# VH-VL binders against Protein LST7 (LST7), part 9

Target 1, 242 residues: Protein LST7 (LST7), of Saccharomyces cerevisiae (p53237)
Amino acid sequence: MSSTVISLAHFCDKHGPRIISVTQSAEKGTLGEELLVPDYPTESYCESCLLQFPEESTRSMRCFIEDVPFITTQYSSIRYQLLNSIIKRAFSEETMIYDNMPFIFFDDLRGLNLVIGFKLYDENARGNERRYCFILTVDSRSHDDSMKMLSEHWNFIIGGFDKMIAYIKNIHKSEFLGKNKTVENNLETLNNNAFIGSYLRANKSKFGRNLVSLTDDKFLFVRIHKWNSFLLHTVMNENKLP

## First folded at step 1 (VH-VL)

Design T07 (framework fv_tislelizumab)
Fold by ESMFold2-Fast, scan of step 1:
Order: sequence, then structure tokens, then C-alpha cells
Structure T07 (fold): chain C 242 residues (1-242), chain A 120 residues (1-120), chain B 107 residues (1-107)
Amino acid sequence: as target 1 above (242 residues)
Amino acid sequence: QVQLQESGPGLVKPSETLSLTCTVSGGSISTYYVHWIRQPPGKGLEWIGVIYYSGSTNYNPSLKSRVTISKDTSKNQVSLKLSSVTAADTAVYYCARHPYSSGWTEFDYWGQGTTVTVSS
Amino acid sequence: DIVMTQSPDSLAVSLGERATINCKSSQSISDYVAWYQQKPGQPPKLLINAASSLQSGVPDRFSGSGYGTDFTLTISSLQAEDVAVYYCQQYYSTPLTFGQGTKLEIK
């Protein structure tokens, strides 16, 4: 297990700051399910909080990059309390900027954290916005070593997150525009039907949407898993922290 | 309330297989991680291994060739088998689980322990 | 494997005085440390996890601190029922490992 992990988190309207996914390196032979917290209570969480892979019963994904295993899960059983503490700090109203501008914080409890926040439109969310962030955590007390690694890889790390966020925003925009066009076309074909308004209101979701729903990309978390794994692999191979 | 209770033979002959059972009440073993830890007389604690709620296992490398942990969800039991025992395997054997709401490695509930003596 | 080393092996402290037990890991383990209390004939009892998080039902006189490689368990005012062996445990990586134990006695 590595000191460096990447989290994707969001601000849930019901539950506040919540982890959606954690990507980390693992020992060869580790199964993704072994990193889950026992009795993970999925029924206690909103749709918007859940990690969703193409097979809906699947809650973890593993890949190998040059024989190094990387695993994405909704929770890390090893780092559960640490990561929950980190995301609560990241979503503080005084420190979080949702315009893709990175910020960094460090303390003895949480290590070095690089945070990049972004927003997506969701009419079912408070204020019509879903708030997200990627967090790169270096779980090390050595501020100087952690900052040296971050500084040496700054353009790669920030560029990588910017590209991931740009992809997410672009496919979200495409889904939003496509959905609006479809609704408009349906309304045009049914101009003289009094049932249209009632039907559309009855079929509108009143709950916050997850990222797969907001983007219409069933493979979104597969892409995020692969991107985060590649980023971690590159950083870990070029600068080994104690 | 969750309770764990170990059981098995108190005396095992050298070279034989030790078999212990951990019976869980107040919860289902299909939803818990269960660990085995042992303590030789007058000595400290040694982690043996874990069975995850999925049925996957992870063993201490020093014991891996001799240890099997399994579960029977219909009986709500976790079993430990340790083969080719020697006097060094004489210990109190505990089963333990994690806190329900946190990580998998701190042990909030322990069984009372079962004493195993290996003698010729 | 990560080796956990406690100091001292034993200590005697007067009732009402402060007791301090140290635990050192062979490599940096963040705050992935738990502390247990074990009385004769009983299983270990979890006191603290995440180096400093006090478990429900554990008296406030117990506290933990530390990060990286150096960890401390403190009992601010020793009571008679605190006589026990105390163990630190790392859960940063498998195999899970315990310190050798510190025997706490009344002076």
C-alpha cells in the first residue's frame, strides 16, 4: 500500500461531504472487495453518492499498470476515517473553490492534499448544482518531501485533473443539451394534448443524480479509475516518498 | 449485541491439525470481517489471518502454508484449521471483528479465547 | 513486516499519577494505530483507534497521540482498575502486527 491516493468526492444535499470513489495501489493479489468497509449501508445513501460501474452489482475495479495493481472502491477500509476527515475539510465553505482552481492544505492529521473542485448542473439538486472535487492525498508527515513530489509533478497532476474535469463537463453538457432537445421535440409533437404537462411532471426524478446519470456515460467510473491509476503510477514511479 | 465465542479441542498432538470454531451471535458473519489472533502463554499477540464478508482470506505469511480460515453462513460460524502443529502453536486463540462503522483492522469485539495445548 | 516496539516493557506508577507508554513503528504508518488493554484471563479490549480516537465506554483519562513512527498512550490519573498489559497495533498493512506489550503496575 502506497502513501498516495486519489479521491472523488461530492457535497450531498442530504448527507454533506461524501466520498464517491477512492483509487489506490495495492499489493499483488488483493481483491477490491477486501478494501470495502464491512456492512457498507447502501440503503442509507442517496443515488448521487454511489459509485456505479457498468455491472451495477460491482463495487470495485482493479487494473494493472506495469504489474502494479490499482484498485478503485467507494470506501477504503484502511483509510476510512482519514479520508472522511479530508473531504470535510475540502468542502469547507471558506477554502473550496469550484472553478477548477487547485488549492492545497496540510496538517498532521490529514497529510498533504491537493483539491480541485468543479460543478455540474442538476435541477434536482439544491441551487441546481452538484459540487464535486478530486483530491490527491499524500499521507505523509513529511511536508517537504510531499511538496517536492507535488511541485516536480505539478503540471502533470494539474493537467491530468483538468483534462478529466473537462471531459466530464463536456459529456455532461452534451447530455443536458440532448435531453432538452428531446423534451422540446416531444412537446412539439404533442401540442394539443392536455396530458403532456401531467405526464412529464409525473416522470421527473426528484432525487439528485449520480455522475453516470448526469453524463449518460455508463463507463465514466471505468475511465476515472484508469485515469487516476495512471496518474498515481506516474507519480509513484518518478519520485518514491518514504 | 454482537458476541463471538471460540470452541474446539483443548489438547492436540504434535503433527496433527488444530480445528477451532468461532460462533457469532447478534449479527451475521456474511456482513463482518472476522480475524483470528493467538497469544502463547506469557507472550504477546500474533495475528493469524482474516476472512472477509465476501469469503476471501488473507493470512500471516509466517503461517500461510499451514492455515485455512473458512465460514459457514448457515451456522453463523468461522473456522480456523492449522496443520502440522508443534509445541510452538500452544496458545490462547481468539476470534475478533472490526467496529461496525469504521476500518477493518481495529478489533472492537473479541471472543473470550480458547486455550489450545500441543503436547506429545 | 512492520515491527512495533513498545517502551518501557513494564512500569509502576502511583495511584492518581500520570502513566505514559510509547510505541514506535519500523516505518511510517500515518495514524493507523490502535491501543488495547488486556487484564489477566480476559481478551484484549480496544481503547483507542486512529492513534487518538477514544472508543465509546473508555474513561476520559485515556488518550492517544502520535503520527508517523512515534505513538503515545497516556493515562492522566491512574486508577486501580488500570493495572493491565497494554498493546499497540498497526493496521497500515498486512500482516497486522502488535507491540510486545507494556505491563502497567501500581507503585
Scores: ipSAE 0.007, ipTM 0.410, lowest interface PAE 15.5, mean pLDDT 79

Design T08 (framework fv_tislelizumab)
Fold by ESMFold2-Fast, scan of step 1:
Structure T08 (fold): chain C 242 residues (1-242), chain A 119 residues (1-119), chain B 107 residues (1-107)
Amino acid sequence: as target 1 above (242 residues)
Amino acid sequence: QVQLQESGPGLVKPSETLSLTCTVSGGSISSYYVHWIRQPPGKGLEWIGVIYYTGSTNYNPSLKSRVTISKDTSKNQVSLKLSSVTAADTAVYYCARDSGTYEYWFDPWGQGTTVTVSS
Amino acid sequence: DIVMTQSPDSLAVSLGERATINCKSSQSISSWVAWYQQKPGQPPKLLINKASSLESGVPDRFSGSGYGTDFTLTISSLQAEDVAVYYCQQYNSYPWTFGQGTKLEIK
């Protein structure tokens, strides 16, 4: 028996390493209700850390693949407390260079972890960069079994994460180019009154942007949920290790 | 295979409340969002509302004051009540399932039940 | 509410010829469009989701395209069984809305 989860994490300028989302499965044939979190307002959360679904009160997402429930949440349980330690470790690793190159670490208390980091441009962030990673955690007592599973599915797993990251980067690039054109057009009209432009810039909020804002894709976390659910389902349901 | 079947009265008098039931088989209403959609004779489709697996509802603003959708998980049934009906509410009424969270295209559909509002 | 407008309202096409149905949204809806086929006395049947993703079991002569505000359903070679009313639906924002329908007939 193993528990395999996928985390999306980032380095928050205010909070440091933080979980944005965790995708996991519940028992086949159940509804997974125990993993759902209650809907509640999000206005107290740091924008850059927010798991944002199109329906704003929604705090968890569920889908079913062959009678197996898959749930994505931000909020931690005992398992998610272990993931917080994993995430802090991932962002402190010297091998984390945010170029989509995977690296692996293992700890008896924290299991086998595959990490892939990437960066997005954010003019409101420190150094104009936001740092992210996907982490596949295999919570198993057997290091050899975990490594065997990972090795057997390596191309599928890495290919899957690469496609997710490529999508995120491509739609981010499209949003970035769109914003730049809008800013240039606005500046041309406002430069007839430079004092007004200066006043508006001084009062503009400069907070780090979340992934939905950086990509202009309100369904982004829905896509991530479905991609991660499919990846987990495929990996967990092909040839189980003894 | 999930199947949906609507049932209710074929004829309702003006000012009365229309009550329809959608019976789901092959799956649990606790696992899906169930929608009501109607089609007046010779016209297009109009979305009425949805009930989520949580029991929460969302209604078309044009009908919100007159519509109530509820469910009975023990019977695997979803009910639609439309109050103060007029001739404009004459339509074929369908229940339908969406394809999942944020996959709000509809499949499968029930066969539809015809409701005529007439004195 | 997002208004979906189909054109034409009615279309007559000869067997084996291409049929094209258009759908325009009142605001940008990315690719969040589904297409349905409805034959007399039957419920609508899903053909396409996400503007261009063909449903399992739907003949490959059907295709969808478009992004933003302008969407198209194409039947590359009309067959007799394709005579029906076709509807587009947006699912970008509540409330979900449908186009008024396009009636497809054989010429």
Scores: ipSAE 0.005, ipTM 0.427, lowest interface PAE 12.2, mean pLDDT 80

Design T09 (framework fv_tislelizumab)
Fold by ESMFold2-Fast, scan of step 1:
Structure T09 (fold): chain C 242 residues (1-242), chain A 119 residues (1-119), chain B 107 residues (1-107)
Amino acid sequence: as target 1 above (242 residues)
Amino acid sequence: QVQLQESGPGLVKPSETLSLTCTVSGGSISSYYVHWIRQPPGKGLEWIGVIYYSGSTNYNPSLKSRVTISKDTSKNQVSLKLSSVTAADTAVYYCARTYKTYVGAFDIWGQGTTVTVSS
Amino acid sequence: DIVMTQSPDSLAVSLGERATINCKSSQSVSSYVAWYQQKPGQPPKLLINDASNRATGVPDRFSGSGYGTDFTLTISSLQAEDVAVYYCQQAYSFPYTFGQGTKLEIK
């Protein structure tokens, strides 16, 4: 198992900083369920916090890249305390404005962390925005080794996250614009019921939306899983030459 | 509050299957992972395996061919079966939980049940 | 498998003095180390998880430290009730593995 993991986290209106997904490499034969902290099986998660795959009951995804397994789960039982500490530190960074600009921190407890924040519009959220970040964690006491790896792969890592965030923002914008166009068409169709239509729209859900809902892409977390897995594989293996 | 208690036969004959039960009270076995750990007389601790809230299992590779862990949520019980036992399987067997409060650590243990393999 | 090696195998310390037990892993386990106390005829009792996090109800004379491959359990002022065998355990990868144990006794 690699010392390097990628987390997607957000600031939840109900729960504060929360992990949405963790992608990591694993040993052959590892089940995704082995990486989950047990939770209350009948307790509903806040909608905005959910890692949602196309099949609603699915809690983990695994793929193989050159015989190396990569697993994405809601959280990691092995790294639970470490990652909770990391996301609290990341979201307490007062200078972070969620504009895709990376920042880095290192300490003995949390290792080296590269954080990139971004925002999405959500009419049901406090302040009408959802705050997210991707975090690449190198779980190592060696500052120099961690920074060397990060520096050697900087353009690949930053470029990868930037492309992923751009995709998310673009499909979110398309979803938002698509709904606005549909509303206009519906108003034209309901000429004699325009007031009733407006009233019904005002009664829409007041709960925060998850990332799949905000993008209308049921395969979004499949894409994120594959992209994060490829990023980790590249970082782990590019310098394994003698 | 949460308590685990092992039960099973104290004596098992060589080549037979050892069957133990862990009964949970004060909490649901669906809320945490349950592990089996053993300790031969005068020796250290050996992890046997775990069963997850989902019912999926993971076993120590050294024992995998002989071990089955299962659970019955209606009885709030976890069971361990170890086949083809030998004198080397003589030990105190514990069930223990891991939970989000102390991730990766066994915070609650049963009292242990002694198993002797002899004719 | 990750091998956990404790040192010393046995340790005799006078009442009120500091006891130190070391644990070394064959490869990095980050901070995912727990420490247990076991008295004769009893199951092990959790003292510390995540290298340094003391469990509820454990006296503050017990402390843990370390990261990577080298870990330490310290008892700052030995009490009579601290006579026991102490085990370290890694939770970084399966199978979970324990150290061989350190027997702590009074001089």
Scores: ipSAE 0.007, ipTM 0.441, lowest interface PAE 13.4, mean pLDDT 81

Design T10 (framework fv_tislelizumab)
Fold by ESMFold2-Fast, scan of step 1:
Structure T10 (fold): chain C 242 residues (1-242), chain A 118 residues (1-118), chain B 107 residues (1-107)
Amino acid sequence: as target 1 above (242 residues)
Amino acid sequence: QVQLQESGPGLVKPSETLSLTCTVSGGSISGYYVHWIRQPPGKGLEWIGVIYYSGSTNYNPSLKSRVTISKDTSKNQVSLKLSSVTAADTAVYYCARGRDEYNWFDPWGQGTTVTVSS
Amino acid sequence: DIVMTQSPDSLAVSLGERATINCKSSQSVSSYVAWYQQKPGQPPKLLINYASTRESGVPDRFSGSGYGTDFTLTISSLQAEDVAVYYCQQYYSYPFTFGQGTKLEIK
């Protein structure tokens, strides 16, 4: 069993800090469905909070790396309460920096946590921005063991998250520019300024957009699952902690 | 190495149900997405559908009313059933593994030829 | 459904010369395009995924490029074994769809 997980979390305008996804290793033969909490509190989640795979009925994703299963779910029964506490700590005003700079915190209950925050533009969100972070959690009471693992893989971990975030920001920028070009093309075919104004207002969303919508990437969470699984596999197997 | 092998009848009568099996070796189907793709003689490729590791399926809307994909994890097999066949269903049928991101197909089976004729 | 259109339908290129095959989607598919090679009597073989990522074991003369609606497969120096039909595929949206194919022959 692995004590290390990667979470993607965001600050929801309605619900505050919320987990979008958790990626972890599992015992061979574990189904993703087994890690879902049956009494999942859906009332605590809105569309912008949901983990969305291309097939809408899919609630979990699993892959194998060298015969080790890695599973991504919206939250895990194994660490549900701990992860809620961790993300609340991460999104506190004193510890969150949304400039891709990592920060670390440790305590006896929450283990070692490496947090990297980033922002995406969303005109429908409060302050015109969506706030996100990736969190690598090493669930151990040993600060020294956890820091040794993190230190040995620092460049790989930070480089990996930086590349993930850069990809997300780049496809978000491409979607934003593509949307603006589409609007401009539509305006070229509309020969009435009053109609154009009414049309644009009628089609504007009133609520915050989810991450898939912000990036126009139906497979984004599949990629995040794959990236996080590879990162976990590399860190867990090369560290050789007893 | 993961390998896929299709099998089934080479000849099916019009109006009957076509039944094909894909046998996977070198890996468990419980961790993989398996797709079915077909190719009519001298024509291009048509995606039929997919079965996910969870057992959930997604089908091409043009075939959805006639197609069923299922799996038997104990036998490491995926099956395709296509009902009410016509001459238009004559094709080489392939199964293929979707990578974990179920986006592209690698590897493919060798293909099995199905002819719909009386 | 997203329609994938390849051009040209057929192409003849001399050994050692560059071959270029184009693929256009009816709507943006981001980078979610794969390219396949199919030789007579064989199943298709994956060459390129995510528009530009070459699969392990595929010769470096094969390259892919493009984003949005316009994609290109390039073979920088044609070899005899490259004679095949090439297909593009989008996996942005269900149903997954393929181009009609481009037949590549040696001059």
Scores: ipSAE 0.007, ipTM 0.464, lowest interface PAE 10.4, mean pLDDT 80

Design T11 (from T01, 16 letters changed; framework fv_tislelizumab)
Fold by ESMFold2-Fast, scan of step 1:
Structure T11 (fold): chain C 242 residues (1-242), chain A 122 residues (1-122), chain B 107 residues (1-107)
Amino acid sequence: as target 1 above (242 residues)
Amino acid sequence: QVQLQESGPGLVKPSETLSLTCTVSGGSISSYYVHWIRQPPGKGLEWIGVIYDSGSTNYNPSLKSRVTISKDTSKNQVSLKLSSVTAADTAVYYCARSLYDTSGYYHYMDVWGQGTTVTVSS
Amino acid sequence: DIVMTQSPDSLAVSLGERATINCKSSQSVSSYVAWYQQKPGQPPKLLINDASNRATGVPDRFSGSGYGTDFTLTISSLQAEDVAVYYCQQRSNWPLTFGQGTKLEIK
């Protein structure tokens, strides 16, 4: 398994800080089977927290870059305790303001963590906002080595996360504006109170919304998987971590 | 539905480069992993390599020094080049797809081309 | 490389009789074995993946079992259209490898 991982986490109104996805690499020349999770219990996850790929039968995605397997899962048995503690700390930091500003913290036992937070509108969420972050975790006992790696790749890493977050925000905004414009057009064009009332009732949802729902992009997590895999490959291939 | 079709020369001279094309219809090559598999006359199946939806490749180590797999997304085509061919490279060559999805377990080939016969002779 | 060895190399079975094909890996492949059917002049067709999961459209008479190093494909009641060569494949390690094939014929 790799010393560097990327997590996507969310603050859930029901469950608090939760991991949505973890992207990891396995040993070059292997298939990374130890990182694949064919099934796991979802009872502890609400809809807004679930990692959702286009095919819903299982919860893992894998790709290969230069014979290195990269796997994205929601549950990681190998790193569960470490990542769970990291995301809880990330969402409790006073420096987290959800505006794409990066911040760093170090766990004394293991791991340098680079965090970038962002938020999306959700009418079903408390306060009408959903809070997310990407976390790059360098699982190394050497603080200096980890900081050197981050410094050497700073522009690449931050630029990458900024682009992905901008993509997410833009497609979310398009989805939100599309719905609002449709309601506005019904009001202007039809001027029919009974129709408008029925339309609004039909489009009302009481269920929690996940990132796929908020963006109307069923391939969103495929894109995130591919991007995170490329970022990890670039960082690991250009600098050797202990 | 998705279909794959191989094409290329039926005869190649020893020491030359074998060049084959797999054309995908009914879907996009950007949505699948595409494999090349070959079968010598009267023998079993040998995996040659794969090209991922990202464009990255992985090759059978026994062929790695001679094999290149590439794709042209605009033409929806995957190409196989095998250099320095010998009589041992005489085979039916197949392209086949595998899916990427939530399971990560899709290195099984669920859709195959019809195969194209390549004979290496002088 | 993981070597996949099938047994027997060929067998002849009467219509309606049970046919059993075995596949052994040189090292553990967990449950990561697929089975393919290949008829003369045709490409292989996926029958079973992950040792026991039947592919869409494959008749119930086909079943797979096994774990670790020993795998079995069973046809519970042989039909005439089942005459083919059958291949096992592992996906546990690179490169992907196939068994040598088992030729199934009618008695």
Scores: ipSAE 0.000, ipTM 0.464, lowest interface PAE 11.3, mean pLDDT 80

## First folded at step 2 (VH-VL)

Design D01 (framework fv_cofetuzumab)
Fold by ESMFold2-Fast, scan of step 2:
Structure D01 (fold): chain C 242 residues (1-242), chain A 121 residues (1-121), chain B 111 residues (1-111)
Amino acid sequence: as target 1 above (242 residues)
Amino acid sequence: QVQLVQSGPEVKKPGASVKVSCKASGYTFTSYYVHWVRQAPGKRLEWIGVINPSGGRTYNNQDFKGRVTMTRDTSASTAYMELSRLRSEDTAVYYCARDSGTYEGYAMDVWGQGTSVTVSS
Amino acid sequence: EIVLTQSPATLSLSPGERATLSCRASQSVSYYGSSYMHWYQQKPGQAPRLLIYDASNRATGIPARFSGSGSGTDFTLTISSLEPEDFAVYYCQQSYSTPLTFGGGTKLEIK
């Protein structure tokens, strides 16, 4: 098991702070299904909480980087309680305004955590906003060792998360603008036929949208898996013993 | 030399249970998953499930729901597959196979010789 | 579950000829540049032997005449020049999703 993991979490209007995905290194031969909580609570997660790969039967993703396996799952059975404690602490940070500015916290129970928050527009969400955080967790009792690693890789780690968040925000903006342009193009037709407008609106979801829906990118979690795996691989390998 | 050696042939009546063993040698037993696969006479290979010998955790094909139990003994470097409530259609050669651990994983690179299980009244 | 269909069921060829074996998946087993398809050889009375993993990578000790190709739903195993020992049954296997599944096999026999 690795001491360093990356989580993507959000604040659910119904369920509060929830993990969407956890990316970690694993021992050779580990199956993603093995890392799932045994009684995986699928119904305890609403659509906005869902880790959604394009193939509906896929609940985990694994890749190898230089023969080291990296696995992404909805949550880790090994670290479930620890990660839940971490995300609750992250979302309770009053100074965080979800503007990509990192903050760090450390304690003996939660290790060193680097948190970067961001927001996406969702008309179906309370307040019209979805709040998200990427969290890098170094599960170590040594504050000095953890800070040394973070300091040595600071530009790479922060740059990596900034690029991921920029991509997500950009494709979200493109999806949002595309739909607004479509509405403008057919506005006169809708005004001339109130029945059609009512029919279309009646079939619209009233619940918070997941990241795939917000970005219109079926491969989004595949990209996040690969980005997080590469980030972890780089950080872990540059500080390996000689 | 890397090898998986399986237990000998079994003949069982319907409703009985069978337990097949798979002894590993020539590699670190706990570093590689062990798959179980069966093949009925003249038929395709069918995946039963997999065990992580390090933690003992298993993942089973749901077609065998409630009937298959996979275990291992790390001190003996041996994996076991027990199939209960046997039916005539369970007649097959049962194989254990090591996960390749290659870049994408889940390919099977070392196979046991197979254990013939016949279920007949 | 993902169903794998192999064709032809039987292929009759002579030593020295090129063999082309096909495997079609009921859904894509490829994901952003990677294809989770593997090929095995099985001789009568023996366990399967891994030939190709992840669509195109040759397993350790497998002769250069064996090659794999394809992506998405369509995959091919090619034997460039058949040797007498190559007449066997060949199976494809996907690892894109669980349960892991195998094709029905292609029997390569001497003409």
Scores: ipSAE 0.006, ipTM 0.437, lowest interface PAE 13.6, mean pLDDT 80

Design D02 (framework fv_cofetuzumab)
Fold by ESMFold2-Fast, scan of step 2:
Structure D02 (fold): chain C 242 residues (1-242), chain A 121 residues (1-121), chain B 111 residues (1-111)
Amino acid sequence: as target 1 above (242 residues)
Amino acid sequence: QVQLVQSGPEVKKPGASVKVSCKASGYTFTSYYVHWVRQAPGKRLEWIGVINPRGGSTYNNQDFKGRVTMTRDTSASTAYMELSRLRSEDTAVYYCARSYGEYSDYYMDVWGQGTSVTVSS
Amino acid sequence: EIVLTQSPATLSLSPGERATLSCRASQSVSYFGSSYMHWYQQKPGQAPRLLIYDASNRATGIPARFSGSGSGTDFTLTISSLEPEDFAVYYCQQYDSSPYTFGGGTKLEIK
């Protein structure tokens, strides 16, 4: 089982493509201990790249859906090279314009990958934007079986990622401009995002911001974990791969 | 002022194609998505699809698959919707509308005036 | 696709009365504290006008008499005291998933 995983990745200004989180399942009726990585390298991850749970949580999250364990971690020793190869290809696509429009690629090494890119405004980033993507990876030798699963669940999968991205964008907007209503109204009526970016950069210390700080939702990755777990559970149980 | 101005009314025969334009002014064209929505006489609004003017990527309602093409010209700040193989059931008022692409891209706050398309033999 | 059912199809009221318009979705359009339901007003011969976005937020320039509520599958648009200019057709619309869909509309007419 566990041939299907969901990754959240971003393009780091300093390090290039980096995985923020990977959500995957273990065998039904087990505790999924093989996916829990107690010690993984953090020295190559900057603050904007790190998976951030609430301060009382660990560096991994696990839940159970109908006795199936689902685990979210940043580092996956089991899939490290595969996932790094996938995200490098995803971020190098010329047709990737970070607008929620999906694209697909397949090969024997990387399996079937559905990629959806999006951007968030960040005054501390190059070009005033942070680039992210969700990737659904089906690691199966059967191209036809993988495409059949994806096709049968297309609206559910795309709708799900659209909902998650919409949530992230909405709470980001609320945090970014919501603290002062007068300032928010002035910024929203003045020109465009480029002008807003110029104004805000002039009034902010430059530092690395992670996805949690951009949204002011310290439970963001808990929500992402639970939602990705539900998506994986649904597609795996309604149309099992061989 | 922020506005979307659409091309004038069209009368077409069954099997023909129609191309409707939507010219944006008063805002940065590439910062907002452009949606296309139609309404047949006395019927509900029907979403056709959306285009991101920055890269030109589109996402369309499957009911129109193979018949609708959305494009844009960033130099002219104009979006286009072309519907081919027209049927009498395509007789409707066609609207373009914008949604914000960075912070809130899910509600259509500014609409064009509408373009009447009549398909008759 | 998500089907939106609006009721009643026609509502006959007098100026000064309260109007309550219902929109029911075939599946939840709420996600992590957000509800992807919008309300539009349309007058004959005119383009739709945004009234309420994300279930409960009034759009810029919309009078305080308009309010939206609800979550999940059940949503309501309320007009606390009808003005003559409020007699129009009202549509709900979901942005939870593609394709984005509209309800059948509620026609508000003078009694």
Scores: ipSAE 0.007, ipTM 0.409, lowest interface PAE 10.5, mean pLDDT 79

